# Miniprotein binders against Homoarginine-6-hydroxylase 2-ODD-C23.2 (2ODDC23.2), part 34

Target 1, 357 residues: Homoarginine-6-hydroxylase 2-ODD-C23.2 (2ODDC23.2), of Arabidopsis thaliana (Mouse-ear cress) (q8h113)
Amino acid sequence: MVIYHRKVVFTYVRAKRFYHFLNIEMVTDFKSLLPVIDISPLLAKCDDFDMAEDAGVVEVVGKLDRACRDVGFFYVIGHGISDDLINKVKEMTHQFFELPYEEKLKIKITPTAGYRGYQRIGVNFTSGKQDMHEAIDCYREFKQGKHGDIGKVLEGPNQWPGNPQEYKDLMEKYIKLCTDLSRNILRGISLALGGSPYEFEGKMLRDPFWVMRIIGYPGVNQENVIGCGAHTDYGLLTLINQDDDKTALQVKNVDGDWIPAIPIPGSFICNIGDMLTILSNGVYQSTLHKVINNSPKYRVCVAFFYETNFEAEVEPLDIFKEKHPRKETSQVAKRVVYGQHLINKVLTTFANLVENS
Short names: E, the ipSAE of ESMFold2; O, the ipSAE of OpenDDE; V2, 0.75 times the mean of E and O plus 0.25 times the DockQ between their complexes.

## First folded at step 13 (miniprotein)

Design x2 (from w8 with E9Q E13Q; at its last look DockQ between E and O 0.85; V2 from the best seeds 0.77)
Fold by ESMFold2, look of step 13:
Structure x2 (fold): chain B 357 residues (1-357), chain A 114 residues (1-114)
Amino acid sequence: as target 1 above (357 residues)
Amino acid sequence: SPRLERLIQRARQLLKEAKELLKNGDYEELIKMADWLLIDVKYLFFYARMLMEQGDLEAARRLLQLATELINLAQEIVDAALKLNPDSEEAKRLLEEVKKAIDRLEQLLEEIKN
């Protein structure tokens, strides 16, 4: 209605002022900007019994709903994770990727390492096209035997860089903070979909798996080098911590146009994934995005993927089927076993590594 | 109603898992279970309040009785975690959340009597 539209316009105007304050390059129109959402009111009340009624929470929930229905991508500010930690994560990652190739290979991906570790440049393919990046693949660690024979493939500790010494400890702290932040954002999204805050914290969702890809994009002198081909993310929610001095991430909007995700210092870029599409009964749809590199400078991106439980059999949540019934069921009737899909992707990625070694 | 039955089943399943974990769970498992129990207390409080606003006080009482069971078990689990790690800041925080849940439960039970 008119009240709803006025709130959308207000949020859009605030995002424009923020870009001008930070001296970010102009865009052609407001449709070229991703929403900027200050979630501090949500976080301040996230543990309160009556959070759903708080005026600040209601405002944030409205912004989340609009962003997830439209683009599926937004900046998160007011998230409570210090600039020092966000920047140190990227600084340590730059330091590791600057090492000689032989040093990086000391933590290379192997089956005995649970498919965790370093991937060299050019090993990864997306939609049949080579991705010009290198990476460290990390996954939630779990007790031996917890997920049966399928999970045994991914057992073992992550292989953290040993240089600098504090890399592992700082990254484990960072992962805990990202996990908590993702859960809190999902409480807002649950409210946006018309449920209680806790609809994404039921039996198959309350012990989330996570994936982290620590990605380095080498500098290029050619135009339009594919750093990462077009894709959607598989899980529920992704938090992106990237270098802020070059724009390389592009997001496909509802009109089918690729728009740039201009870095905002101190923010996360946040997007929804395929599992959230299924769980929401199709109300929110995951968004195609890619990385196109035109910069001679080396760029890092640390992507944290918040997932379902490993063993989850994922289908639309009953509350959201009731709140948002669909006329056609073919798109939402799909049930997916998360852990099996993850293992298949891990094995496919490794096969490409061996093929290109 | 079918919705009420799903709410009850979610909480009952967690209670069963928590009782088993109390017998043999390590510190990290106990902490996580206590957190899950307290989240489901909030989940039950949310829907109990909705039922009260709709005038279905019998259904609201059923959810609050179930929330009482979750709170009691969360207290036992936090106490077990503190025995394993007496200096745990996370367990101390969860104990405070248990106390807040008790206060909220009493408040809601008073509202039903009116």
Scores: ipSAE 0.854, ipTM 0.945, lowest interface PAE 0.5, mean pLDDT 86
Fold by OpenDDE base, look of step 13:
Structure x2 (fold): chain B 357 residues (1-357), chain A 114 residues (1-114)
Amino acid sequence: as target 1 above (357 residues)
Amino acid sequence: SPRLERLIQRARQLLKEAKELLKNGDYEELIKMADWLLIDVKYLFFYARMLMEQGDLEAARRLLQLATELINLAQEIVDAALKLNPDSEEAKRLLEEVKKAIDRLEQLLEEIKN
């Protein structure tokens, strides 16, 4: 009987005037295989002109640099989003997925809805394998015609659940806070790469797109059920809010081993995407990850993807090419149009939705 | 340096875009442009400080002069946004950021004389 001594590490995160007691129940014996970064010193200075010179910022920047080089995944604590909001997002998401199938279908994903809404279990495929999850797919809303013919595929409002009734307003608030958090983490990453804090806030990144996947993983009675196939994320940063009681996310480390991303209550898991790999001139590599359903209980995960401008032609930033020169032969030098890639991914994932309707 | 010239060109292009938007921009466009101008001001201050530390005071002065133009235009844009929406908390916030940018500019201009 291994008595897991729950060491409640009370981290006093001074984010501005709010002391949040993060009860990090670190299970004492599980060294988090992923780095834990308190970003509160970075957030405290994110609007200051001298932020790059602040000793607390320099320490956070050093931790971000190591995490992005070594594993491309880290826990974020001291992020300033209330635990009540984080938990309410998960609670409301559970309540939605517990609804009858006919109620979930009221927001069914369709091409005419701009590929926004609910997808049933078994519709999503990753690398030709069926994923055992259901989801609500959301994208940044934009005016009709804003992104030309490419953007037409995603035109439309997000299809928010009408039950729970507060779900839309809750998620819109959550999206705003995740957007602000992502921007501030990217300022730290920009410093870590040896730029100004504002390298990712240039013309190409002034109107950042976002994707959000609200994911439900059904309970399983079998081992090694693939909830989500192995992939890298495409964008700049991903913020993962997951259930605290179930380990399902696995990350491939530099040695090629799959390590579990054990939930830490009140934390986000943050990872870097393929666009950040390109922009960094390949300094920070996006990390392969997967989800394995291994619990008889239903699990939820909200993944917020912070991305470039929709029309961004993503290439290595000049500053990072200068700081981190590479031989031209690296595959990282390929210019990629973000919006076109996103559309191609959406159309490929949902090509089978039209045949089975 | 090629880096300095790219930075100058970026800021000059933004000034051009902002001046055009001031003529015909709506409230939302004006607010976004003010935010972008203030980000580029912070960017210019970062590099001006770096150049000062390197002893390139001439290049630093060029960036601070350009920052002055961006700040002045940001103020004009925020004032235009406040005329459209006097109760805008966002425009009021941006006005306070403009004031902070002026204070920082004055500080850097004093440091570069010494």
Scores: ipSAE 0.638, ipTM 0.849, lowest interface PAE 0.8, mean pLDDT 88
ESMFold2 (binder alone), look of step 13: mean pLDDT 89; pTM 0.909

Design x3 (from w8 with M50R; at its last look DockQ between E and O 0.80; V2 from the best seeds 0.81)
Fold by OpenDDE base, look of step 13:
Structure x3 (fold): chain B 357 residues (1-357), chain A 114 residues (1-114)
Amino acid sequence: as target 1 above (357 residues)
Amino acid sequence: SPRLERLIERARELLKEAKELLKNGDYEELIKMADWLLIDVKYLFFYARRLMEQGDLEAARRLLQLATELINLAQEIVDAALKLNPDSEEAKRLLEEVKKAIDRLEQLLEEIKN
């Protein structure tokens, strides 16, 4: 009995210094069914003119290409966002969801608030099934009238919790860092697709929209409770910050099997969206995923969605059509206006609210 | 090539937008435009280098000429932003990026002569 405790403590203390090495080695021994990508070499060169020729960047690009082809989900490490910030975001999110229901309702989502704010448990539906989560929905803020009549539906400030008091400022900082991280990952993906690093920074993508869902999943005593129904993400990239102690996210692999996305402390889970599928000329397919609540403990997840410009008419980029030609018979995704799709999704989700109020 | 013409058109459109903004843009708009210009400079340098490696020095020179115009306009925009906000760390950062872009342009122009 006594020998086991010393090995665990030595593995834990070595795991702190070896957390960089044991994140790599535990990522090797934990058969993370999803690839783990250290993007630090990409970030180190993200402002350099010759970043595409850097050996470290080339290695990261090769890993991104494989991940996006094979599973459309990967862990991101070496991302440069402090663990303290990542953990503080989750901690304050727990604190908010622990508040009395009446306090959470102070930031209640409403049409007049531009569909920003708190959704109670059971309000969200995915594919006609009720999701067992509560959330705060946030969107990039914009000036009134900036996005015309389509944008009016989402006009308004984000409704940040007043408790904890620091929540707004923390989340605004977090959003900025997630935005920068998403841009740099997309530079790697752009290279992986055989473009320049800057293919996703053209006119259509110069003012990227973002969505953030701050999600709370209640503890359950039943197996297989759907926290979030099976879907693909619509945008370019999603960055998932989740609780480290609960496996709930499930990803459908190429074989059609549901694989668990086991949390790795200090990592993001990154996945590609439907818009990236279109822009890549279908080279990278968005992956179906779901959340299954399987813990008696409350779980939080912050999903940051990096998007196109709000008005972007999304079609395959010419460079990727040239590099990855497809036969016309492949349903190359129809030209889609991002903002219109987002609004339709929002309105569809909330149409069910009016019937149950 | 159709690709080269698309690159040229993208840069010319941005130059037009930037020249218009330089007349009437506020500080935030100027900073955003300077950033976009510098991204498109990096974009042009990437393809100029590839064209040089392919031996298409004429096409490479065309892209470097456009990059020169974008850099010059980025400098003018950053200078305008600094007049509006002299203590702007963001504008100062962009000015250093403009200098780096000039140095890289000079390097590529020297490489294309040899």
Scores: ipSAE 0.753, ipTM 0.899, lowest interface PAE 0.6, mean pLDDT 88
Fold by ESMFold2, look of step 13:
Structure x3 (fold): chain B 357 residues (1-357), chain A 114 residues (1-114)
Amino acid sequence: as target 1 above (357 residues)
Amino acid sequence: SPRLERLIERARELLKEAKELLKNGDYEELIKMADWLLIDVKYLFFYARRLMEQGDLEAARRLLQLATELINLAQEIVDAALKLNPDSEEAKRLLEEVKKAIDRLEQLLEEIKN
């Protein structure tokens, strides 16, 4: 009834105003929230000989430990990368994707270009399902011959957009900053696992490979469009720089529920990958995530993937086997050769692109 | 101690690679290697301090002796990089890191002595 309806609406408005007045924030184990971690105390001491004992570092390390054990995803603030650069990366990417299709094809992915470059909407597949996005695939550049015959297929320079003209210089600066940030976060994670800060900077890890996917999600007028199918990331750590709009990114929590990763302006979304799961002896487990798009607006997401060395043969680190022993054998005990896996994925991705062109 | 042996192995492998690089390395390779050596110095300092706290001063001294080898080689590599590029801001920064590492090493050696 109308009277009954008006009373219910009035009560709802009053209750909503009351919660706003109290400024109640939900606890970190609530299903709809991801942890927000201010890492500035970690970064302030990250080069110091005694960083492990700094009270500010200890506090950040505790937050990293909880986030990585719980959901494997968190927001990073206080990271020291300027808002101007973070926003310019997305603005330039919007400008490129707005170009006519034939202009974008000038940097299309080809074997001759080292499998680097632009891919059109709808040709990428994740776990056999079509992804409704377009992208630019970029990889760390390396000297001819450095990684032998296996690495030969990925040799050559990245194909950066020439319009806007400053795109390449901007992105190379951004990549350097993301690499340094990832390394410093990993020092915190190393401490969280009970090691020194430098456990992820040994022989097979100190010269990290990187991957960057510069992704555009076209606006849609229908529900539940798959922008990127459910997956885990392969490397150690991912930094996600996405538009501030209501997000399509969803993260699977330990209860099996999909929770939204709503953008926080000026932050990175940070998550752990499969190689970190292996290296930590299974203490931190990579997290399934997907992009489900319900937005009529075009969205940009720039994902930076911090990896192992190209030639790394990845297995659990001895210190973490000792600190976190497992009583039974598990899949994390297996050895994985990063570079071979990467090349296999690159070739498979390209074959799918050709097959669906 | 298996852990002590693994710590030493990591540092000795890097030391071996650095000695080879000093013969033939270009500027970028030298800068990268100097940075890696200084990170492994911090790695050795971390564990040396833990051994000192546990009273295993013999093991701590061994790690600090190895750190001395890494610091000396890092100095040589930075000097070689400066010969290739005398105005390098990165090489000058690494030289300051070498100086800091020397100061810290001397502090730790004094703590063990007492």
Scores: ipSAE 0.881, ipTM 0.955, lowest interface PAE 0.4, mean pLDDT 86
ESMFold2 (binder alone), look of step 13: mean pLDDT 89; pTM 0.903

Design x4 (from w8 with N24E; at its last look DockQ between E and O 0.87; V2 from the best seeds 0.82)
Fold by ESMFold2, look of step 13:
Structure x4 (fold): chain B 357 residues (1-357), chain A 114 residues (1-114)
Amino acid sequence: as target 1 above (357 residues)
Amino acid sequence: SPRLERLIERARELLKEAKELLKEGDYEELIKMADWLLIDVKYLFFYARMLMEQGDLEAARRLLQLATELINLAQEIVDAALKLNPDSEEAKRLLEEVKKAIDRLEQLLEEIKN
């Protein structure tokens, strides 16, 4: 991918110099680099009545379209979330995971806590294999009864660490900013698919659920430790805030090759999920990715998942069926119920915790 | 047009939800609904302008009439939210968005006036 926009080109060059300074080799093959997209023109006009006609927005929309048709992963810069906040989220997460195990267990996942809280190393599984990470699972909080019996098991407040003291307030601010950023990126994606900006803000999508996984990967002295097995994300859009000095995320490109997602300071990694594949009528395909850890140093990753409404029955949007008709039947066209899938995953994860505790 | 009817159905369903919220909605629900109404105003304006460019002024007027209903209800919702929280900065911001929506509506009506 070659980026000709002056601002994006400047950021790309600085990223190469930054990783060379850290004594980290950067992949120089353009086939193996993820696109870097400066979102700032989109954000500047995102609430304007005429955003679709703005030249800066049109340029960003073109880059989003190419990235989503190609790898489904891209860096986001110019997002308006301060470096201080992004870094403090990671710093406080490091501080929590450095606590003694018994302190972390004070916020352990329980049914009484709505299946929210801390998971110890080795109890999460992908494709039946252990993931070598620990995590805090957080979900959007909702009013008791809002999602009926299906949602009942997930009711309750998130369990935030009390140490560091300011963790909860910081993360709640961060979640709000990530929610707004994700919505704004999705307006660009909606335009890229040929709709209005607001196609992802209809009845089943305008009150999005969210999931946050706050993940710690212990340092390792072996090669190729599986931190998180290969998977696609289930929702619409994921924002990843990861440590700047460690490359562990790998993304499967359209040619079937695994390429590294080298951290770019101050950026988010952004990727599309399974629900966006369905909603776009298959135009954009969610991307297989994994975390392979070769670092002796502890690494944190804070993943924000922007989802559909909890109760959504997800099927291709009519406008995208019209603009991007499919020739034959596809499994991606099948209706799915988001909330039931989430609850099934939550309960399966908890059963694994019980069996391994 | 099937597309026109889908646009109308989306907005009509939201109007129905908003009217129910006016009866018993709490502050946070009212603020969220006002924001949704104003987003659907932008949605209707987008497609009304597309219809104007295609020369279908009758369909465009239908969307602008519906947008007027959304704007009026957004105003009522924000007023209800202010009764629950008179110092709300978010409600005050939403009132400014209502004013912007009215100005845009007037501009669009002037553009299709003959």
Scores: ipSAE 0.869, ipTM 0.949, lowest interface PAE 0.5, mean pLDDT 86
Fold by OpenDDE base, look of step 13:
Structure x4 (fold): chain B 357 residues (1-357), chain A 114 residues (1-114)
Amino acid sequence: as target 1 above (357 residues)
Amino acid sequence: SPRLERLIERARELLKEAKELLKEGDYEELIKMADWLLIDVKYLFFYARMLMEQGDLEAARRLLQLATELINLAQEIVDAALKLNPDSEEAKRLLEEVKKAIDRLEQLLEEIKN
């Protein structure tokens, strides 16, 4: 009996190493779909005055430029956020969504809560189609009246789950780290566009807004269930933390094909948003993506959206207009007020909530 | 160049805002402003270096002079924040960043003389 357990443990450790090796080799073969970028050389120099001249930074910048031009999605590794924290965020999110419906409703999203909190399955719509997910919607908190009459719609604290009890403090720590990571990735992207590292840290971007969607996708026994409809993200960057065992995110490549964004353990998926498309003078196009529920198991995804200042009037940055001149006829030249767009999106998504309550 | 003038204008606007905030700002506002000043200092150093490499030493000196004003004001703001919260690790961190900015300024000023 005792010899069998040692062989099984050795076979399981070898199978885990072989599965880790096969996952690394499969990740190496699947590297063909979305680029994997180790940003550790960029992060090591992010506070240095000579960061733009560092050979490791130049290599990362070249990878970011290619990824943003070719697909607008990439994996981020070497990001400095602990695997324990990343995994704890997913674990706690599973625990919340496993709660009875009545417990989830304690943080129910409402207009009076500034559209913050839990939305039940089937409330979210993308392009007029019902999404098969539940979520907690979070936004950067701000003082009452800070963003005038537009901001009033989103005024209020985030409604954090009280179960698990540590969920709030965990997520606040996670938000801070995602904010810092997003800023540093944008320094690399700013260099990739031929600017200084600090082009996205101007007046319009000094107080960046953020949105976080904590998303739960129910298990399905049917193929091709739409978890989230096809869309582009609106902001600058999105950081996606997803379950490692389920492929559900689909990205539309330049050829128009839907490619799967297979999870890489310990990575973020990063994508660019519509505001970065505008700011870059259309050099980097936001990429259409969707979620297809294809597993009988529950799946979680935490999407952190790093955005402009709430009141930002987004237009192409002068430096990028100079570096990447376009003919005036490009639709990219439209000035967009970020906060107004966000509010319009929120009100459109939740207009049906008021009629059915 | 139009680019140089835009950068100078950005830094002058921030200097004005920072001088106003130093009179009335709370701790959180002061810390934010110090961070913004230090980012704009890094921006000015980046372009000063680029101008030096291009041989435009006059424009580079103009940016380094402006960076000196931002650094001095960042120090005053951090000192004001430390008076409000002497145990602030964030204010102490920003003070060390101010020192690094001074050292880099001195280095660039020496390079532009040679």
Scores: ipSAE 0.730, ipTM 0.888, lowest interface PAE 0.6, mean pLDDT 88
ESMFold2 (binder alone), look of step 13: mean pLDDT 88; pTM 0.901

Design x5 (from w8 with L14F; at its last look DockQ between E and O 0.85; V2 from the best seeds 0.76)
Fold by ESMFold2, look of step 13:
Structure x5 (fold): chain B 357 residues (1-357), chain A 114 residues (1-114)
Amino acid sequence: as target 1 above (357 residues)
Amino acid sequence: SPRLERLIERAREFLKEAKELLKNGDYEELIKMADWLLIDVKYLFFYARMLMEQGDLEAARRLLQLATELINLAQEIVDAALKLNPDSEEAKRLLEEVKKAIDRLEQLLEEIKN
């Protein structure tokens, strides 16, 4: 028994070393560090009354739960948005950013334009650090007067590039598809948290505001240029459509390590934001991420942010407080209406633009 | 239960909002409201079925009564939207969803009686 026990211990140690050795090789590939989730079973049933019981949905929901508890970032495939549209969005964005600077300035951000439009390279800061990117800021358009005096600041149409000519029409189609996709992923996340599919479609969440940042990272000849400093996203869910041939996005895992998000063609990178952290009663934590550029080639990233309603006051949802009670006394966080926070961010961004211009 | 009463109160407040919009809403407002009502019907169906599985048939019946009111109002709103835009593809989609909701409601009501 003693001799056999020592053989079992040796076998266990060797198996653990062998698994570790293989994982080292997979880690150098970097795909093994972020989950890849085929959400097609979820989407096939997301409008069905009985979606919560479907075996395929249950499997996807389990993967979403693990991803959101551990890293807060995952790739989505099987999402139903055509590869042609995903790639065309990036191709058109490349075409716009390749225009002469004076042409891009024709849609520059101004107060008269509702703080929508183009920002030049080097005027954005994240957590006090300069970001080496240019961008177009777009926001959901809304009826005049809908959000009172606070919302008046952001009234007006988005300033879409006119070159290429179809930019606006394709992006509006893309935004509708991203909005629908985000809502359907959130139905899976709602189930993962133990609620109905529709917990993120209540009165303060059912008419989501959205933000889109269309980002260009210039090519660099130096290592480790900060394209976008470390941050978390503010809303519920972000969909990232990035160039396939550039690895620049890095995600901070629970161990404090920065791991690369290697592009997977035809996929979205999807991550949770600060509002989802609050709504889930802290079960899911938004994740620090940054963009570090080492490539001499220009890189584009089109980020879609699915948010709350503009007027939302965000607190943990009762169902998730019941399902995931906290040991410590949970205090109502210092309350900021989402729209007020958004307007403060918009005005701060513009003030930085003026200061650095 | 406290959660059941919150579900009922939310649904009744939504009915009040939707009835006011039906009187004065434009086509776009009517379409959005109908869509939201039908999502709320799915929400009520989910919890009604959960209550049925737990044997609380009286609570389930209360939720299905509210769902009936929401479905009827959604149909009225879609009909009003079609008067404003008779060729609406979105209104046609919503009518199909109303029909599916009616079929599901009838199924659930039959399960309660048995």
Scores: ipSAE 0.832, ipTM 0.934, lowest interface PAE 0.6, mean pLDDT 85
Fold by OpenDDE base, look of step 13:
Formats: structure tokens, C-alpha cells, sequence
Structure x5 (fold): chain B 357 residues (1-357), chain A 114 residues (1-114)
């Protein structure tokens, strides 16, 4: 018994100094069923004109290509966002969800608030099934009338919690960093698809929308409680910041098996969305995933969704159609207007709120 | 190639938009436009290099000429933004990126002559 504790402590103390090496080695010994990608070589060159020719970038691009082809989910390490910030986001999110229900209702989601704010447990539905989570829904803010009549549904400021007081400023900083990180990952993905780094920064994608869901999953004493129903993400990329001590996210692999996305401290889980599937001419398929609440402890997850322009008419990019030609018989996803789809999803989710109020 | 012509047309449309913004844009609009111009410059350099490697030096020169126009306009926009906000760290950053773009342009123009 005594020998096991010394090995764990020695591995943990060596893990702090070797956290860079042991994140690689623990990622090797933890058969993370999802690939782990150190993107630091990509980030080091993301502003360089010759980034595509850099050997470190080429290696990261190859890892991104494999991950996007094989599973559509990967861990991101070496992302440059401080662990202190990542952890503070989760900590303050716990603090918010621990507040009395009446305090959480001060930022209650409403149609008049542009569908921004707090959703109580059991309000969210995925594929007609009730999800066992509460959330704060946030969207990129925009000037009134910027996105015409479609955008009116989402017009308004984000409803940030007033407790903790620093929550707004922290989350605004976090959003900025997630936006920059998402852009840089997409440069790698653009290269992986055989384009320039800048294919997702073209005229149609110059003003990317974003969605953020700050999600709280209540503790459960039952097995297999659906925290979030099975779905694909709609956008380009999702960055998931989750509690480090609870495995709840499940990803459907190519074989059709549900694999657990075990948390790796200091990592993001990154996944691709349906819009990236379309833009890539179907080369990278979005992956079905779900959340199973399996812990008696409360769990938080912050999902940042990096999206297209709000008005973007999403179709396969010409470069990727050229590089990855498909037979016309493949259901190339029809041209989709992102904003319209988002609004339809929001309205469908909240249509059930009016019947139960 | 049809792809090259589409790229050139896109950049020319963007040059037109940027020139209009230079006349009446506010600080935020100017900064945003300068950033976008510099991304399009990087895009043009990537394809110019690819065309050079393919031996299509004429097409590469066309892209580098267009990049020159975008860089010059980005500089004008950044200078206009700095007149509105002289202490803007963002505008100063973009000015340094413009300088790097000029240096890269000169490098590519020298490579295409040899």
C-alpha cells in the first residue's frame, strides 16, 4: 500500500516539471482515445509569411489532418492560454451555479434579451429529449440592425452574472483568447486541407460569429443521465473547457462506438462542426457527441463555438472543391445561411419554454 | 487560371472597399480594414510563392503587383488611424506588420528576378 502513494506523488511532482514531457507521456500512457495535438509550433509561426513551410507547422498540420479525418475531436495543448485563466473560468462558473435560484434568475434568458442569459435545468432539449443541465447562453454582440431582420432575434447585450463581480471581464478576456486560438487552429486546418492558411479568413469569413455556452451539469446518483443529447456542432470549431475530475463527454468514433473524452488538465477539447464539413467539401465530418452525467458532483463545461459570419452562405470553398473533388451524387450539403440556422435552432429550443411557462 | 482571376477580382473589390473607407471610416473601421488587407497580402504572397515554384512567374508578378497595392493602402489606413489615435498600440502593431509585408514583398520581387 505505501509504495503506491510514493509512486503517485513522484509521478505528480515529476509531472509538474515534466508536465510538458509527461503531458506527452501521460497522453501516451493514458490511451486517450482521442489524439492530443501540441499546437505550439503552429502558434509560434501563425503570423509569419512562411508558416506553411515550417517543419514544426507541417507536423502539426499532419496531426490536425489525421484527427479531423479519423475522429473530428482532439485535445489541444500548447495553446498559449494560461492555466490560471482556464481554471478561473471554471471556478467562477461553479460559483455562479452555486448561487440561489433567485440570483441566477436575475440574468434569466428571455426573447426580449435576445435569447441571452441563464437557462434553468430542464429547459434545454436536444433531439426532443430534455437535457439535465443549466446554462448561460452568450453570443457575439452586434449593433442593432447589423444583421437585418434575422439578427433581431439575437439583438442585445450578453447577460453576465453580477456575482462573481469579475465574471464579465474575465469572460470577455477568455472569449478574445478563444477567438484568436480558434483562428490559428483553422489556419492549420486550412493547410491540412491543402489550401493557404487563410482560406477561412476570406470575405465570407472575415467577421466570424461566436456562441458560448457556460454549462452546469447537476450531480446525479443514477447512471446514464443525459446531460446533453447526442448532436453534432453546427459551426466551424468548438473549444471545450471542462472540469478536470469528471469524464462525461462521449464521442462517437468511426466504428460507431461511444468513447469517453477523459479530461486532460490544461487542455482544450477541440471538435469540428457542420459548417467546416460543408466548407471542406465533406473531407472533415463533424462528429456526433453527447454528455452523460455520471458523477454525484456538480460539473461545469464552457463551450466556445467559433462560427462563420452571421450572414454567411456556407458552401464548399472553391479551393477545397478543387483539391477534394466529389461526385455530384454525394449530398454536398445544400447552401446554408448560418444566421438563419442559428435562429431556427434558438427558436426551436425556446418554443418548448412557452408551452411549459 | 480561373482561380487566379477570381483571386485578383476579390482583391480588387477589397481595394475599392478599403479606398472608400479611407475617406469616411472611423478608427475601428480603419483598424479592421488594415488587418484584413494584411491578411489578403499574406494570402497573395502564399499563392505568388506557389506560382513561382510552378514556374508561372507572370502570374506570380500579377499577384505581387496586387499585393503592392494592398500594402500601400494598408499603410495609408494605418497612418489615418494613427492620426485619430496616436497612442494606439493596435495601430502601431499594424504599422510594424505593414513594414514586415514590405520586406517580404521586396524579398519575393528579388526572388522572381533570379
Amino acid sequence: as target 1 above (357 residues)
Amino acid sequence: SPRLERLIERAREFLKEAKELLKNGDYEELIKMADWLLIDVKYLFFYARMLMEQGDLEAARRLLQLATELINLAQEIVDAALKLNPDSEEAKRLLEEVKKAIDRLEQLLEEIKN
Scores: ipSAE 0.632, ipTM 0.844, lowest interface PAE 0.8, mean pLDDT 87
ESMFold2 (binder alone), look of step 13: mean pLDDT 89; pTM 0.908

